# Miniprotein binders against Putative transposase y4zB: the designs that were tried, part 4

Target 1, 356 residues: Putative transposase y4zB, of Sinorhizobium fredii (p55729)
Amino acid sequence: MITTGTPTTRRSAAGTAGADLCPVERCGEPARPGGRLERQQPSPLSPGQRPLADANARRPVAVFAETFGLLAGQLDRQTRREGRAMLRLIDSTPIPLGKLCGWAKSNGRIRGMKMHVVYDPDSDCPRLLDITDANVNDAQIGRTIAIESGATYIFDKGYCHYGWWTAIAEAKAFFVTRPKSNMGLKVVRQRRIKVAEGDGFTVIDDATVRLASKGDSKLPIPLRRLTVKRADGDTITLLTNDRKRPAVAIAALYKGRWQIELLFRWIKQHLKIRSFLGNNDNAVRLQLFAAMIAYALLRIAARLNRITMPILRFTDLVIRCLFERRDIAAIERPPPVNPSHRRPRCSPHQMSFAYV

## First folded at step 23 (miniprotein)

Design y3 (from v3 with L36F)
Fold by ESMFold2, fold request of step 25:
Structure y3 (fold): chain B 356 residues (1-356), chain A 80 residues (1-80)
Amino acid sequence: as target 1 above (356 residues)
Amino acid sequence: SPEKIKEFEELLRKFARLLEYVEELGDPELAKWLLFMVRLLEAILKKIAKEGDPEKIQDLREKLDEAHERIDQLLSKLEE
């Protein structure tokens, strides 16, 4: 275990009671609830960590995870990197399991689990970082990401960790996020806004800032703060280490988080939560990986057919084409009398900034 | 392209393993996910089959047809 100083009792189990912080050796099995950063994607069992028979038990969760990884790799390898602006949207979504799943932990808001995703909108490539208990802090999982030089990481204020932001900057990468309400910022200089109008928002302030209490000592990187007024009338504050891109472009990157929200809505709409098997997290993980595999296959199919429609609409059309093709009446019927097109369920102006 | 055919072959091997586990678990919701997946795999194979080794393509199609039949049988059994 890693704790402040040497415990006086030297009992390792006592230091982790009630906090779920026990640094159990990582065996690649998602059987333990935890609030530690070391909880990551399941991996193959380490040699010598388990009996050989148990190591070869052929865990269904691991096979599902590997299948998803294969598909994610295919989506990523086939993506053109025009403009060299790699984007990594980072977010998590609660998977509420309710009181029916007594084994699930609570974060005071919901009882259940969280799915942590990194999404590349250029490749339509979701990557599952982890599926954790609901009480695991987002920043603990976010900082497990291998930082790619030149990439831009977009995440919400739940991912506040100064050491991680410093590491992003040191890797010559960028972040766009929100400040926490207790983050005191001091304006160092005002910046000129050449283009203030974006799609559904206006940038009303752009400034170089630093932490008010200690300056650069806690966060030794240049910071930039934007104030953005959204079309729905409220304002939002953004932080970035990007000193080059126009303010409107940076705000647009943060607005682009709606794309990962669309993925989350897709998963939740197709997940049969009350049909989860058993009283353990493996059943939930299997359903989540199945949904992610199906999503990746759907994206591959869309790419092969050069389809750009919203994923929810494409899913509806595919379901009708693939599973109702034997119904000649459904194929030959004229389009509905009123609206033959389907509006995206989560438009950017309704969803992207609603999750401030 | 031949590269896409090779990637599909690896994917189908992984899918076959998923089906084995779902048959053991007897989970009707996972079986429904596999039905959706196999139909997507069929559509993908149809799109990429215009190139590559005809014998390989036919082998993949036959394996996929067999998997689809197994999924249909599994769903019929679990609905009872």
Scores: ipSAE 0.751, ipTM 0.946, lowest interface PAE 0.6, mean pLDDT 71
Fold by OpenDDE base, fold request of step 25:
Structure y3 (fold): chain B 356 residues (1-356), chain A 80 residues (1-80)
Amino acid sequence: as target 1 above (356 residues)
Amino acid sequence: SPEKIKEFEELLRKFARLLEYVEELGDPELAKWLLFMVRLLEAILKKIAKEGDPEKIQDLREKLDEAHERIDQLLSKLEE
């Protein structure tokens, strides 16, 4: 029914007169000569003070490096007595410093530094080779390593240098690497695989190879190519000068690269380059050495406690105990795995294959 | 072994110098690293102590406890 047409009230525009408030003459207070406190730019350290400041800045780094060297020496001496195979994992990790470190160079992906390490997996002994700009090539730093006769060097495709591989072979040492995709290899002889099955991988091909290009002069060493199928289905090619070891053993050595990746994950997880003091080359070096010292101490503590668990798990427990102010000696009891946190079963094995 | 204790004592002397530098620098992240290190040194000492001279182990324990307290004081001061 009801239609009610409520009305159009035309409220009137009352034009209230704007009172002309008189211009208060801003009395020109005399410009007090703003004494430019010349921020005395801290007088550029005289050319003679720079060496002293640099020397003083280097002193802490040297003491940290010496402390790490001492620990690394303790770890190494224990393993050499056991007559184990001399293994040397060579790898690098980028250390992202972000935008706060304007001085840090970029590798095109990150701004930061790069830590280069040689790691003995049997001694659990890392050695710091160098801390460089993020854009420094791995193969450049890898070539600074003293080649030990009988040692086996294990490194990724980033360490591709034919002269260095030749030098390893000439020193009666071995390498295991991944060839670059553009490396033309010619099969010289197919090899019999006696044992194909390894721990989480199958050797599917084993061949004696040579460089296919007329540049045999660039790599005048007998090579062996392995093709390895991982449990995840991925196939990798390995290249080695080791003509004697079983294919499974060589593939297992290359699989062992996960151990150095654990070190790098550990370092990255605990590096908090957030302090204002941490935003220079020296402070980053100090933190890296501190992390390496702490890692070496963890390895010593793990060895002394006969810890059979993976070092990452031990480290995670130690860190939890440290953050929770618990006794590290209580770490022998794994905290009850709260079954509700189904951490995805990234089996320690699966994470090893993703980065190798 | 006496050798392990001597190696630990040398390590502890190096650690004390690290602490002095971190106290001078006032870096809270380095101080946190030292706190982590001192706790690892305590865990190491507890294992090597079983084979050591009790007086020497006690001296090392006291030095380690002092270092721990200095680190805790440093961290407290740097969190204010």
Scores: ipSAE 0.650, ipTM 0.918, lowest interface PAE 0.6, mean pLDDT 76
Fold by ESMFold2, fold request of step 25:
Structure y3 (fold): chain B 356 residues (1-356), chain A 80 residues (1-80)
Amino acid sequence: as target 1 above (356 residues)
Amino acid sequence: SPEKIKEFEELLRKFARLLEYVEELGDPELAKWLLFMVRLLEAILKKIAKEGDPEKIQDLREKLDEAHERIDQLLSKLEE
């Protein structure tokens, strides 16, 4: 394992302190202020002629963000861990708002926004990096995270920034990613594959590599390339600075990105996107934070009641329990059969979940 | 148990602030989220209350019941 002289040292060391662990509250690197708490309140004098609705809406966003940070901290403290294997999944998801939503910016393909998340699979809780216009690129936001020594950062090819990858390595941390299609790699040495078979994939190549001759100075860290054949057809290439873990373990870490996709699906399935028409970006931010708070509360409730089912399934059953008046603690037990119950019926005073 | 009750107390204070803002905004989708959240908070309190201080737990329960009723009233008003 390569050690560096620039540790990130970002960790929730207090665990039980009164400080929130929200990514926007605790980021070690400056990030874009938009959608963050740094611009959460106007001065007592507001000389910018800002509409009252805009100023009022920014204060609620900060309160929602702080509430989410408190919950994320609770989930992190409740997570039992052994060793220093901290995993950080980084990804973003578009929130399309459609052509009719004139205030939303376009990236040439969609009009809308993007939510950028760092996800800790051990705590099953996201940390929000930012909510941006759709035209902000992923690497610009991803590199704003505070790098934690010993952590493994897992992200897709859209997060290519050689300076950031170097900073990760210098902090004695690791990354697992995919190379961009235009990235030239030269094999320095083949590596032996002792265990090739993983769950749903086979590692077919493992090599020490470097950037092609013109790029050698651009990324001055040891690189390792894996070629992985997935059971359902595609062969993918992975890139990492981790020279010690077995190839199958590294491939399994990248496969584990399904967990952040599960979170994004959950959020999108429970948002009512059409209610954003005619509003502003603060309204979208409030809905996204509300969904994230609800997600964190679901995880806390599930842990306290020792419920282990996937979050999408648990959410569906919780909605049914509210309609059927069953205690949430009993949700792992099969409900009585009810052939007349095609869809949970929600009262007019309760939230409903619709699935596509 | 006392630490979990203290954490819940802080969470409930923040939730009460969320409710104040949602009542002012009048946003029916946010109100629906708060209804879901208060139901989850009730389930959490029920679980952590088993071995806690009965007086403090009753106070938290009463605050949570009041918040739930306010959310129900808000949703009834907004659906009109």
Scores: ipSAE 0.747, ipTM 0.947, lowest interface PAE 0.7, mean pLDDT 72
Fold by OpenDDE base, fold request of step 25:
Structure y3 (fold): chain B 356 residues (1-356), chain A 80 residues (1-80)
Amino acid sequence: as target 1 above (356 residues)
Amino acid sequence: SPEKIKEFEELLRKFARLLEYVEELGDPELAKWLLFMVRLLEAILKKIAKEGDPEKIQDLREKLDEAHERIDQLLSKLEE
C-alpha cells in the first residue's frame, strides 16, 4: 500500500563570478644533470684468478655431489643384501633452460643441459653419470659406466655403440636395447616362444640374429632380436645379448624403463631453474644435485615407512603434509582422494610411453 | 641398528656442510630444497630412533632442529 510523498523544493541560481585565471608562470624545470653512473664493469678477472674462481664455483657442486653419492650408496647397500638382480637402467633427459641462459647449447630442439642417469629399479637408487650440454651424445656418456659382471643394462636407441655392447658381453653382463632402423640384422635361427603373453604386451618374434654385413668384425657377439606388440597396438623391436632368459622376461625388463622416466618427471616438476639469480652451469648443477638428494631421501623415507605407493604419489603426499604441517611419518595410508581434486593428469597407468 | 644411526650421523654432517654453502650463496631455491631435506631427515630419524640409544637420538634431533631454525632464518632473510 504505502504511497508517500512529493516534496518539490526549488532553490536557487547562485552567480557566475568569473575569477580571472592569473597566468601561472612556467617555472623553468631545472635541468637535472643526468649523471650517467658509469656502471663500472667488474674488472675482468686476471687470467690467473679464473682457475681459482672456477675451482671455488665448483666446490659447492662437489659437496652436493658427495652428499648425493653417500645417499645413493646407502640405498644400494640395502638392495645388495636382498640378492636382487643387478639391473641398470641408463637414460638421459634434456633440461631446457630459458632464453636467459645464453651460455646453454642447443641440441636442435632445446637449449639447455642434459642429465645422464643410471638407475637401479630394484633399489630405487639413481646415480648421476654426468650433467652435460644438451648436444652431448648419450652413448658417449653411457660408455663411462663401470661394467658389472652379471648386470643387465637397459637403454634406448641413443646408446648405440658396438664396441661398448661387445665390452658388456665380454664382462659377462647383458644389455637390452632397441636397434636403430638402419641396423641390418640377418636372422640366423628362429627361436620358439614358449610364453608369448606378458603384462600388457605380447612377444610376436624371437630370433638369433647377426649383423648382415661385416658383422663379425664390428659386433662379434651372439645377438637376439625380439619383436613385442604392446596392448596399445604399437610394435617395438628389442636387441639383447641374453640368449637364456625367456622372451617375456627380457621384454618386461625393457618395460621397466618407465621407472627412470618417473624420476625425470619428478626432477623436472620440482626444478625451478627459471628463478636462479645465477643462471650458470654451476647453479643448474646445484639444483640437479639438490633434487637428486631430495629424491634419495624420499626413497629412504618411503622404504623405512614401508610405503608401497609410487614415489610420485608419495612425494605429493609429503608435499601436502609439509603444507599442512603434518608429520611425514604419519603417512601410513594415503588420505582418501578427495574427488574434487582434479586427477593429477599424470595417472601412472596413462603414462603412454611417449617414446621420443 | 647402530649402523643406521652411524649412517644418519654421516648424512647429517654432510647436510650441515650443504647448509653452510647455501647460507654463503644466499640462494632461496636451494634454501627451499634444504627445508624439504631437513623434514625428510626428521622423518627418517623418527623411524630409526626406535633402534638407537635415546641420548644419541636426542643429540641428532637437536642438531636437526638447529639446522631447521637456520634454514627458516635464511629463508626469512632472503624474502626481505
Scores: ipSAE 0.634, ipTM 0.914, lowest interface PAE 0.7, mean pLDDT 76

Design y3 (from v3 with L36F)
Fold by OpenDDE base, fold request of step 25:
Order: sequence, then C-alpha cells, then structure tokens
Structure y3 (fold): chain B 356 residues (1-356), chain A 80 residues (1-80)
Amino acid sequence: as target 1 above (356 residues)
Amino acid sequence: SPEKIKEFEELLRKFARLLEYVEELGDPELAKWLLFMVRLLEAILKKIAKEGDPEKIQDLREKLDEAHERIDQLLSKLEE
C-alpha cells in the first residue's frame, strides 16, 4: 500500500511591481553630416608608371622567395644526411581573400588565390611551386615540378594527368593517387595480399589494372589499384605505378598526406587575411612567404632542440611562450597541463583519418 | 659545425634585407612576422652557438639584437 502523498501547490501571488521606466530622454543630437571625406582616389598611375610599380612590387617577393628557398635548402640538406626515402606530397590550398579583394578571381566557391606546394614529409621541407588564381587547376601546376628518380609523388584526384603520370614512371619515379570515379579500370590480374592490416586501415583489394578504353595509348604504364577500408568504415581506392611495395606500405604513404594538410592549417591559422593592408596580389604573396619562412624556421628550431612532439603542438607552445614573454629555449618542459583547462578534444588519433 | 654558422650568416643577411623592405612598406602584419622570425633565429643561434667560434657567435648575437630592436621600433611606430 504505497501512499501517494499529494504535495500541495502553494500559489504564491507574484506582486506586479510596476517599475516606472523613467523616460530616457533620447537626446537626439543632430547627426552632424559626416563630411564624406571623398577619399581622393589616388590619381590613376600614368600608364608608364605601372611597369616600374610592378617591377618594384616584384623585387620584395623575390627577396622573400629567396629567403624561403635558402631555408628549404637547409632543411633538405639535413634530411639527406639521414638517408630517408624521397617522398613528395603535392597539394594545393585555397587562400580565401573575401569580398574586400574585388580583384581576386573566383573558382565558383571562393574568391581568392591558390597556393601550390610540394612537401617532403621526412625533411619537413615545404617548397612553394606557385601562387595562382583560385581557378587554376592543380594538375597544371603539379606538371611543372622536376621529377626526381626514385621519388614517390603522393597527390589527390585533382592531379589527374596521364602524360604526367607516364613521365613520372619513365623517370623511374612513383606516384600514389586516387583515380577519378569516371576512370574506367580493367583488372588484368588479382594480386595476393600478404599483410592486409595497417595502422588504422585494412587493404581489401590489390589488383594489376589497365585503362578499360582503347585509350591505353594515353597511359601506357603498368598500374596497380588498391582498395583500402579505413577504421571509420570509409573505403578509398588508390592508384599507383609501384608494382613492388607491399599494399599496406603504399596505403600508409597515401595516409601521410595529412602532414601537408597540417602545414596548410598552420598557414591559414596565422594568415590574418582580413587585415591585409594591401588588397593586392603582391601583399598576399608576401604574407604567404612570411608564413612559409616562419614555418621553416620553426622546423629548424624544433630539429635543433630534438623536439619529438607534433609541430602544431610545438608551434602552440612557442606562441604561448611568446605571449607569456617566456624564453623559447625553456620549451623543453611542456608547462604542466593545468588539469582544469578542458583538453581541446583534438585527440591526435581522430584527426589522422578524416583527411585521407 | 663551421658549416652551420656559415648557413646562419647567410640566412641573417637575407633576413636583414627582409627587414629593410618591411621598414619601407610599413606593413604591421609583416613586421609581426619578422618579430616572430627574429625570435626563432635567436633560438636557433642559442643551439648552434656551442659549435661555433665565440667571437663569431657574439657578432651574430649583436646583429640579431640590432634587428630585434629595429623591429620593435617599427612596430611601435606602426601602432601610433
């Protein structure tokens, strides 16, 4: 007999205290007609001054580019001494300039520029290929690189050019990419997978393939198709001319593309694109080179300090030390993570798979 | 190694030309990038200093300190 005690609802009468809202006298100060200082449009530079202004505008970008080239050469020389594999991540990132940069071209999604980079993940050496309009095709710029014998070029489906892939193979180099969905591939031979399991992925198919069309003349190189299932359940197809490496090793190389994406995130995080004093192509190029120089110096500093932590974490510590006026040399001891600050849920494991 | 010092000297000569150009432009965002770069150069020099001629390391420190002061003066002028 469970006695249902009904608690009595005391209706407390909320007294309506009429707060007399004192009439805030809107002192309508007459808006003095803000004399629209007609920003005298700077008199259109006479047609003859444009070449000199353009030549003088190019000189600074050249000095920044030369400084970056010097640092890139230092990073590359240090890694060559370690005897590491020649990897070349090729990617591009859009640089959104927004509505204020009316001069910037649109790719239909963004108004801005595009930065094209080749990155050696072992040297941690980025190289700028070009800074183009946002509508320039990745495969056009990717074809401008010098092909190094024995190098492995890793790029996404945006770099689809059969003649360039043939040239990579003829130079005794390798590529790993994703085929376009419209690329008809015919299985020539099924391959045995000796080791299927990789770090957070499984190789589920490995086949020697060719083009299905009579256009085999357009890609006269032996190809291999891999199908890879990620730990998140997503399935990707890879295409390579590498007939020798284990399927798991090729898939791991393609997984390494996340490193160039971290570079692009770092650059974009530090680019104050909204505060460009110069709404021109040159000012954007200068800031991109400044960011690349700073990144290269960070990598040199990290290497000299034997810092094994992820570069983004090192950069965050450097930034904190700079804001806290601490010596960068003291970064050897990560400041005690004050346990009260919620660890940003950047689990290093979750970011590793989302971008492959 | 003497090679690392020579590489650093060449880098510092390139950095000085960047500074001159940023002083001429008066761009506060480029000046902030140079301030970040000079602090990284100081941190690099502290590590390579153990392997260099003390007189040469001192000359490089003085050049970095001068560059740092010029950047701070530039930033001050651009914040006014």
Scores: ipSAE 0.642, ipTM 0.915, lowest interface PAE 0.6, mean pLDDT 76
Fold by ESMFold2, fold request of step 25:
Structure y3 (fold): chain B 356 residues (1-356), chain A 80 residues (1-80)
Amino acid sequence: as target 1 above (356 residues)
Amino acid sequence: SPEKIKEFEELLRKFARLLEYVEELGDPELAKWLLFMVRLLEAILKKIAKEGDPEKIQDLREKLDEAHERIDQLLSKLEE
């Protein structure tokens, strides 16, 4: 399996917990009023009152989703656990569709949809939690995951929900996240940092904390706060219920979120956004599941060939082999210097993997 | 491995179902995804075929070749 990446990659444009370039200050930020639809409708429909024709339009999505589930199960069964605690990276990514998609909803920042993923870095196995309108909040979807005892859930501050964090702790599971900017914390005890240096970061503070809210404990679990200076000079605050692992290990778990960011980058790089125009949300769902199926097949092929390079590098090399007729088993080697600039790029339908 | 061949058979049946839907929908972007997928399936089969029943492997290869040809025809039809 490939280890975690560098700490310099971030999902958002915001640099610190005290700075907010997005209008998300708390869980459950409301959607833009009146942005639900752009067309006149005779009456709103509830989910349970959809016509039979709408149910038939969803059948292709279900077949794609089932196919992805089969592949994800195959990847999971092939994974050696080796006594490691299970890791679950949770994140979402926007899929902007623009004003030309009148059917798409807005969250006040983008018009489009969001893809919500749980990722197991040990198996390179993504699981699609949901594809939602852009106005659905991250924490609402993150709470749908079945909590596994002993697992560690890593997510950003958009997944702030005290009841859910409490449920994770009560299930004897762990989380690593960032506190929202308005979360008041009181230091109960400083903790000694034995090893401060990690790969691309330094832990500069480690403390047992509790929620500073007066009168009531809205989060009735033991908490630990880390302050981490990343190689780019930026500092980040982490929050966890894990009182046993070293601070540097916990920070490394959060850094490992780069792996889900690489998946999102790969998916979005291969989407043809313009092809969604004039269609419905099922068309978007179908292409997203197709990308996820292709990703899972790539991981299966890589494992059969015992390829250990980073997934995005592997997918780029496979695409080149599809156009340059190289054998897929030879992908682990880098191409010769400048040879790719001498040949015309072939379309996917005009290529084969290997011909010798 | 016999278990890997059995898993591949199930996967290929699911893929054939996906192809039927994409042919009905006529979506060129989905067809391009299927082309990418079928090429990966061919690479997977080539790797697991080294230890499988030759007759079973040949049957699976023929089904993949048919699917690949159908995808190529679909893409050609959908080109402007």
Scores: ipSAE 0.724, ipTM 0.943, lowest interface PAE 0.7, mean pLDDT 71

